# VH-VL binders against Indole-3-glycerol phosphate synthase (trpC): the designs that were tried, part 4

Target 1, 261 residues: Indole-3-glycerol phosphate synthase (trpC), of Aeropyrum pernix (q9y8t7)
Amino acid sequence: MRDSFLQKAIASAKDRTSLLEEIAGNCSPKPGRPSLSSSIREWVYRVGGAVIAEYKRCSPSAGAISTLDPVSYVQATRDASAAYSVLTEPNWFCGSIELIPYFARYKPVLAKDFIVSETQIRIAACMGASAALLIMEALTPRELQELAAAASRYGVEVLVETPDASHAVEASRLAPGSIIGVNSRDLKTLRVDYEAMLREVSKAREQLPGEVILVAESGIDSPDKALKAFKAGAQAILVGTAFMKNPQLREKILAELLQIP

## First folded at step 8 (VH-VL)

Design k4
Fold by OpenDDE, look of step 8:
Structure k4 (fold): chain C 261 residues (1-261), chain A 121 residues (1-121), chain B 112 residues (1-112)
Amino acid sequence: as target 1 above (261 residues)
Amino acid sequence: EVQLVQSGAEVKKPGESLKISCKGSGYSFTSYWIEWVRQMPGKGLEWMGEIYPGDSDTYYEKNFKGQVTISADKSISTAYLQWSSLKASDTAMYYCARLEDWGYPYYFDYWGQGTLVTVSS
Amino acid sequence: EIVLTQSPGTLSLSPGERATLSCRSSQSLVHSNQNTYLHWYQQKPGQAPRLLIYKVSNRFSGIPDRFSGSGSGTDFTLTISRLEPEDFAVYYCSQSTHEPYTFGGGTKVEIK
């Protein structure tokens, strides 16, 4: 039987995990990492919404996105972002776990990968990550619970990526205290179906406890879209490709937020 | 924009060999399965097989196994379907399609325009 | 393999009418992961198929809201609430829950 992309990605992640365990088995998560949730809440309080800026050089859908280096990326608009999302998956996203320390110097870092093991979370924490991504579609409910618990042990917050409101609610139950992300993919382009995302974010916000941080993931390429996401109920937006191509978009989003009475 | 562009129509005789192509663009070619689907004249769709260009992993539907060969050249983002010896019964439209399999959805989201293969004496 | 039976074979309707297409599976299409991978494709004359609905009820990008899918287990339905002239085509259901991929025989929606 064939392996799906997700299966291949998971297999690759497992292989990398084994290698990381062998190389960095003695690492221990350092205390004092900044909180992603706290940063988001601060920005919500200050300006009405938080922006998580994603550094992603490649994707399965787009191939190569940008050659923008991390230094240039951070320098462009570090003050307009609440946190950084860093792709660490090397095969399809051209990421690296070695990127985490650099970004962690400036903002809380969300480590994004196909995380399927505790080791991956531990290593991410060792590298300075504040949070780790758990993809609901990649995990069984039990695995999600276990990995969320593991993350807690290492002082790593969890962002659970979900495809819709119903899954968002389930995720919040399976992983209490986690940040919930909604990512509705447009399978035609493999981009986020923005309208679908908005609908699901709204639905999720209606059902989730008020203290749960809701993140609209990707699909935002304009200040107007960003504002709509916030209006829909998201406390934060995660923007990748658009920021890679136009880092100044972050400033524009912030400018719009600041105009909201 | 994601596109699959197939080679042009073919008119062949029984016993001849044939290799048709499907070129992908607008996405990471090596990251998605390419599917081949046959449609005989006036008939429905039949899945033939698939290939993952990234590692050339290949699978065939049982009725097509040994009857055709699926291959890919990732350097030029192209998948192939070939026959060593065509039969009249191979006359059909052949489509390539991309498989979306994120989260195991398994959709054929993009299709080539099709290649008509006519085999007659 | 999974056999998908579509009915009717041909559906003759006028623009503006409601179309209801059925697809029945020889066995349950509920995957072990609890998802149901039943999809609908549209093929217009002389064109390649295109994805309409995925996973029973989700409209693919760019698909008008007059198209909807429903069903569970072994019985599925594609509904076109108000037929437009461009909707006259052949519709195929397809499943990817079980290996190998299979298609229904298709339903031709033709103009009355």
Scores: ipSAE 0.347, ipTM 0.769, lowest interface PAE 1.6, mean pLDDT 92
Fold by OpenDDE, look of step 11:
Structure k4 (fold): chain C 261 residues (1-261), chain A 121 residues (1-121), chain B 112 residues (1-112)
Amino acid sequence: as target 1 above (261 residues)
Amino acid sequence: EVQLVQSGAEVKKPGESLKISCKGSGYSFTSYWIEWVRQMPGKGLEWMGEIYPGDSDTYYEKNFKGQVTISADKSISTAYLQWSSLKASDTAMYYCARLEDWGYPYYFDYWGQGTLVTVSS
Amino acid sequence: EIVLTQSPGTLSLSPGERATLSCRSSQSLVHSNQNTYLHWYQQKPGQAPRLLIYKVSNRFSGIPDRFSGSGSGTDFTLTISRLEPEDFAVYYCSQSTHEPYTFGGGTKVEIK
């Protein structure tokens, strides 16, 4: 059958990797990058949860999400965000790797892309990224292990995105020390399912060692949904579309967190 | 809001060339397959082929391969269906549709309004 | 290619009645991923088709709950619990489990 979106995205990433190698092959990772995990832990300790604010201008499903520029976004979100997730995929998400240095001045940055090569991780690190996204569904177990190891060599933390609790456990074994993200899909529609995500986060929290950081990814568009994610066992939530449309949402989330005894 | 808007009705003679269009909006045009479907007068729906605007990957149903050309211009979010030499038997309504694909072949979730092509002497 | 046979060809009913439409596949539509990609489309007179039901039983956005889909393997059914005047149209089943994509011949639901 024809290539799926994921396959197309991976192919594109491979192509971009070759281009990046040609252009920036001489770069070296920047020292002194802040830790994503440390920032999350700090926020958990202080307020009970961490928010990763994602800068995403486009998506396949929504097309153009917002024209909000990075400066305005940071101004609106930095006071209540533990980190930034920056989309670097250019074709479907209107991202750019060149966005990383700007956000990295303020918070730890998660480089979010379809990462399939060590080169992508290295270059992200050169740009100032603290962490890199690995999508479990896009990689073989071996590839995941290799990329996680590569990230470690560059001083880059890894957030492994998984579809459910069982994969979360597997990911933690394949990539020790990684941050685990849960982004569940509905079994009937194969779309992102917030409720399913909550269930899987809860299950994952029950099975994973306590030191493993769990991140609830996507689907959060209200303070109520944010709180439920934290209650389910997530130490951090990743909020993209909702923040792009309404950056002030982060203040409401923080306000709710602060009210939790 | 996802929309597909097709070009207007065409009246042609046999032997003439034709290119009709389908413009997508409200979503990432390069992220979804565009499908072409023929409906002859008073008949059912027939899949003709498809294109992925992101990389112009194209597939045809076997009966339409070599009979039509499917293309796209992603810079203006537009897909095309064209004939080099029309036949009377090409008289039909032609629809474009978006294929929702989240990793597997799915369904045609949004359709254009159709383009009526009439070929007669 | 997969042949989808719809029956009856024409269904004459009155508003308020229950409509049951059948779609039979020449072979199983269960994909290797365990999903069944059988869909229903509605085409009103003079209009383009619109997605009604996807993957056997899921109503598309904005579709009233009087529409329901069921079935498995090779036999599928679209049910309209209580026909509204706007429901008189042609209904097509379609599959995307196997290449190429194919449509049934359609069932015309007309007013009695």
Scores: ipSAE 0.335, ipTM 0.756, lowest interface PAE 1.6, mean pLDDT 92

## First folded at step 9 (VH-VL; from k4 with light chain N33Y S94M)

Design n1
Fold by ESMFold2, look of step 10:
Structure n1 (fold): chain C 261 residues (1-261), chain A 121 residues (1-121), chain B 112 residues (1-112)
Amino acid sequence: as target 1 above (261 residues)
Amino acid sequence: EVQLVQSGAEVKKPGESLKISCKGSGYSFTSYWIEWVRQMPGKGLEWMGEIYPGDSDTYYEKNFKGQVTISADKSISTAYLQWSSLKASDTAMYYCARLEDWGYPYYFDYWGQGTLVTVSS
Amino acid sequence: EIVLTQSPGTLSLSPGERATLSCRSSQSLVHSYQNTYLHWYQQKPGQAPRLLIYKVSNRFSGIPDRFSGSGSGTDFTLTISRLEPEDFAVYYCMQSTHEPYTFGGGTKVEIK
């Protein structure tokens, strides 16, 4: 009888893409987009872990998060970041696809939205995105497979967001070669449970081939938490609200990473 | 932090109209369903219905449909429960609550303090 | 519509005793990904309900470990291992697996 938040977000995403399909249908992905996976692997090799810095102005759980403009955010974060995660969803996260170019000039960009169509992936790549988010909980297994295949055709990598280790293993099977994110949520941090996320990252690392990039998402608001996520088996961490609100946290995490041999 | 603050207690006569409020703060009000729950004196909890303030999607439990109106004003982060003509049987405590809902209907995580409505001649 | 039947209606116990509260659903509450959306709320006189346990067995943030939930399918249990004075209240189960959402009739836990 009612639509869940995710169903409403999916419906909104379909409306947004159907309206733009006829206008932007012939754009070509920008040339020279860097690889998200390569950047993550380079940081892991160099310092033992990678940071994906997320630009997020609003969220359902927090409302308005920060007034920091994208240019200022990039200047404060690019030296410590392997990549950017850029919210392009306008209704709940106050994002836009037009934000992508501000970040893509400097680092690989993950376009973060409720992606339900090939058109969204193509348009993100036209704006300069290197990767696109696929939310496992928003997609059937077939839809996940089809969107990952479409992303590959546009030279766009995929990060599949999963709630736990068993879903992470299944996502890797359904979308081979994708980057796998673990984002365990409950009401302890409104939507994120850091301790559960650590356990599920560790379980996923044990079950996934070592070459699969594993990303720990959300709940990381200190250098100690970042290091523990890397020790649990994540190659990258994705940090959003904490970076939007605390510029000094970026420097502190980098300092800790530089101490990893 | 997340708060739902309801309007004060009401003492009314049968036939009068009434609109009680539930104001949300500390989160994106338009991004969560608001639930209404009735508790008659000495009785249990009854789900009445819900609204998504972002688009005004509204659903009623069968026995409350047509008996009350659920609405919201997203510009002031407020949901409403409204009667056009109160009956003595409407005497109850009325709660609003927030539904934690990502991809599945979860649970009611935050509750208002309640609004006591007394309808008597 | 799903009927949740709680038993007993009243438990009269002393502090320190173990309380066991039952909730039985008229239909299975298992949903996608093997999730079961059966929750437990506590309500003290003059207060709004508060969430104790979600999805059968998960303690909500800040809930003491003396509260535990168990069960599957149609039969669910809330256990309070050692009652403390603040635990004397009414407890409701609630399901969100099927529309419309429904509450059990409640179990009052009172001082013997």
Scores: ipSAE 0.262, ipTM 0.702, lowest interface PAE 5.0, mean pLDDT 87
Fold by OpenDDE, look of step 10:
Structure n1 (fold): chain C 261 residues (1-261), chain A 121 residues (1-121), chain B 112 residues (1-112)
Amino acid sequence: as target 1 above (261 residues)
Amino acid sequence: EVQLVQSGAEVKKPGESLKISCKGSGYSFTSYWIEWVRQMPGKGLEWMGEIYPGDSDTYYEKNFKGQVTISADKSISTAYLQWSSLKASDTAMYYCARLEDWGYPYYFDYWGQGTLVTVSS
Amino acid sequence: EIVLTQSPGTLSLSPGERATLSCRSSQSLVHSYQNTYLHWYQQKPGQAPRLLIYKVSNRFSGIPDRFSGSGSGTDFTLTISRLEPEDFAVYYCMQSTHEPYTFGGGTKVEIK
């Protein structure tokens, strides 16, 4: 049986796990890491929504996205984000686990990779990550449960990325206390299907318990789209490519949020 | 914009070798499977095989295994289909296509324009 | 391998009419997590196939609203609500749920 991109990414992640163990040694997760969920809730309270700024230099579909360095990225609008999402996958996203400590100086960090092992979560925590991404479609239900439990043991929060509302509900059951993300790929443009995402976010919000944090992932490239996502029921939005190309967009989104009475 | 551009039409004799090409642009060439599809004159579409340029992982449909060779040069974003010894029955249009496979195996979303191969004495 | 049977082989219609094309699978095309990977392609004479519908009912980029897909399990349908002159072509269904990937035999939509 041939492997899909996702399967290849998973295989690569498994291989990298051994390397991470060798490099990091017997590390222990750093105490006192800020909470991603707490930060999101604070921003929701303050301004009505939270922005997670993603640092992503490459993608499978686009190749190279931007050469913007981490320092310039953070300096653009440091106070306009609730958290940073950091790609650590090196092969297709040009990421690195070594990026986490830098971003963690400023905001809670979500470590984004194809996480398939407890070791990856432990190492991310050692680097200072507050949360780790679990991709529902990359994991069996049992694996999702086990990795979520492992994350809890290391004091790492989990964001489960799901394709739609039904999976979002399932994810919340499999991984109680997790942050739920909805990411719908628009294959027409090879981008996120923004409208589909909005619909699924709305559906998810109707079905999920009120305490569950819902994140709209990607596809947002304007303040108007950001506001619509929040209106749809998302407590937070995760913005990647748009911020990499135009970091000042964060300020504009915040400005719009502040105008909401 | 995603594009696949194939090499030009070929006229060959039985027993000759042939290598046709498919060049991808507008996306990360190493991150997507390239598919080869045969269409004999007046007939339907037949999947031949595929290659993942990132690691050169290759698979063939059982009827094409050993009959053709699929390869790729990622440095120039090009995939290849080749015959060591052509037969008259190899006369057909050959298409390359990109496989969208985020998550599970998906579909052929972009196609090359095709390469017509004619084999006759 | 999965056999996809398309019917009819040829469909003769006039511009403005509704076209209904069938694709039947030898077994269920439901994959993991309830996804179904049945797709539709259009091929005009002398041209490469182009993607119309992916995953049963999703229109690909640039595809007009008059094209729609439906179905589940083993039975699928491509509908062209009102035929335009440029819609006369051969249409193929394709499945990627099971290996190897397979195509239907095609339905030719020709002008009456």
Scores: ipSAE 0.033, ipTM 0.613, lowest interface PAE 4.1, mean pLDDT 91

## First folded at step 10 (VH-VL; from n3 with light chain N35K K55R S94M)

Design r4
Fold by ESMFold2, look of step 11:
Structure r4 (fold): chain C 261 residues (1-261), chain A 121 residues (1-121), chain B 112 residues (1-112)
Amino acid sequence: as target 1 above (261 residues)
Amino acid sequence: EVQLVQSGAEVKKPGESLKISCKGSGYSFTSYWIEWVRQMPGKGLEWMGEIYPGDSDTYYEKNFKGQVTISADKSISTAYLQWSSLKASDTAMYYCARLEDWGYDYYFDYWGQGTLVTVSS
Amino acid sequence: EIVLTQSPGTLSLSPGERATLSCRSSQSLVHSNQKTYLHWYQQKPGQAPRLLIYRVSNRFSGIPDRFSGSGSGTDFTLTISRLEPEDFAVYYCMQSTHEPYTFGGGTKVEIK
């Protein structure tokens, strides 16, 4: 079988970190980075849910999405956003680790990449990231545990991305204290599937302790979909392509959030 | 929309060189394998080989290895199939196609329109 | 190399009839990951192939429900429950379980 996209991405991530490790040296994580989990909890308390705004210029399936610069994106989205998810992967998502500081000035940043080494976590924290993405399906259980432990040592929270409720429960056991994301595909079409994601969020909420932060990651492009995700048990939603294409969607989602108890 | 657009039909003589193209649009060209498939007149489909434009990783079916060159220029989102010396037996329709492997299903989801290559004296 | 043998070579039928197309593999198409990468494509005259069914029985997006696939291991079937005028074409099975990828020889479904 050919190297899958994920295998190609993992190999690229190893190459990128080896080079950056040689060039960047032993940088230290910036002090005073805000907490992603605290920001999410604050928004949940104040308005009933949190929005993580994703900055993504490209994707494999869509190609080029937007040329909006980071400063303009932040200006359009910061008042409605609890945090930013910043793609740092350069080859398929048109991202860079150097994007992090432009967002970290204003909100907690989740560094979104194919993270396979603690060096990636350290360098993201040096740039100001508050959290790092770990993709459960890209890591063995031991690797997930080791990377989560490394993140803790650098004062970096983790968001573990999982495909369904059973993996979400397993991820919470393997990486205690982590934020858990649900991102599901339709088994028939192999596309991101909002309805499947919603079902799995609901199942995960029933099985996870209430203090575990649950993030809905798929297909949220309207206020109604955002509200349904929160009612299903997500404390936060990740909104990417919709915000990149229509930043004004933020006002519509915020209006819905202000209407919940 | 995702599209693969191939170069136009070619009429060549034996011994001539040829390079045909496949331009991808509507998606991230470097993120998917591009497959080449031959269809000789009145015959079925034959897999020839593939390239991953992101890193130029390339594989050939054994009977085509050394007979053609598969390459890509990611700066213009284009894959190529080349012959240094055409034979009459190279007369065929040539398709490019995209491999879908994000879902780990390994089917060809989008196809180019085909390039007819005719090699005759 | 995996040989896919399709039968019959030609199937002459009228609109409204059921078509049953066979594909037999020289080796099991069950990959070590337990999935079976056997796919079905349709090719109309003068057109590129298009995907109908992937991994044995999954209908691709936009494909009518009169198309269905079944089988396991080495023996696979494409069924068109009620032929429409646009279904008269050549049908190929294709496997991607083993390198190199291979196609069957095709079954031509023609109007009687």
Scores: ipSAE 0.024, ipTM 0.603, lowest interface PAE 8.3, mean pLDDT 87
Fold by OpenDDE, look of step 11:
Structure r4 (fold): chain C 261 residues (1-261), chain A 121 residues (1-121), chain B 112 residues (1-112)
Amino acid sequence: as target 1 above (261 residues)
Amino acid sequence: EVQLVQSGAEVKKPGESLKISCKGSGYSFTSYWIEWVRQMPGKGLEWMGEIYPGDSDTYYEKNFKGQVTISADKSISTAYLQWSSLKASDTAMYYCARLEDWGYDYYFDYWGQGTLVTVSS
Amino acid sequence: EIVLTQSPGTLSLSPGERATLSCRSSQSLVHSNQKTYLHWYQQKPGQAPRLLIYRVSNRFSGIPDRFSGSGSGTDFTLTISRLEPEDFAVYYCMQSTHEPYTFGGGTKVEIK
């Protein structure tokens, strides 16, 4: 039986962790990194929703997405984004941990990778990350709890990516204070179901405590879809491929938000 | 864009106290060291000290330690340089600057416009 | 502390000429991480210093290609291939390899 993409990605992450451990001794995270949750709340207050702009050069499904450099990306998205999501996974997403410092200069950064070790979180923090991604489907409940606790020790917020509302509720219990994301992408098949995501976001919002930040993570490629996600109950949306191809889309999304009475 | 904006020129007498400011914008203020540099009239640049606004960690050049106080208010993205008792010899232009260290480059990439401090009887 | 000595103190040239400025350090500026943190700044009258070159030879954003830096260890050079009228200013080298950070005494490039 072939390993799933997720299994391969986790295996790769474990391998990379050993390398990171060799350089971890030189890591000294500075405190005072901007808060992802605070930024999201500010934007929700200001305009009714927050956008997390994701910088992703490649993906397993699309291959090369864009050759857009970080400078150009920031120039196009900075004024209308609450935060940046930065892919650091190198094999399938053409990411790098070295990208984090650049984006961290301007906005809170979510380090997005297949995080399976405390070392990964610590290094991300050293690079200036405000938050780290934990994929619920990639971790046991115990691992999730341990990594969330580790993140807290480093002053790193956690975004727990979940597949549906029931898992979202569970994640909020396992990792108190975490940001909860709903990703409609099947990590095995890499298929995206936008409508399913909306349904699950809505269900999650009904069940989660009001103070829990809910993020819609996939399938948004238009202002209309963005608006629907906010209406469904998401405080923030994470947009990757669409922004890589058309960074100006962010301004269009903002314009739509501003029109909401 | 990244900007550092400093407070206006000051004219003081010896013995008076003074606090000048440097406000950062266009970047994560708490993520970069703020540097203070003195330039006496017709002279070169002198590093005075620095502060990390994120935790207010502060360091001074030995000649300026105890002579000035560096502080910051991260809530308004502002760093400060202050004297408890000015001397005529404190007459100078004072610059704040941002230290770029995330890329391990360690240079002052952006500077304030400077604050002229004149101390005379 | 590291002492940076710049020479000459004053350089009188005409527009269009080549300018060569020297900065010598009292000890090696090679950091333990193998990088050399020697930078060049330009200061025009009444203005704040502006970063020109960082880490010996890298032009900062927006800096014209007529500016170049070179050197290693303790000897460094800033070169302006063809002086423009706006290039007449004071130039400072600065090191950040060792604490405390220090500046050179500056070289004034003035119009002949």
Scores: ipSAE 0.013, ipTM 0.536, lowest interface PAE 8.7, mean pLDDT 92

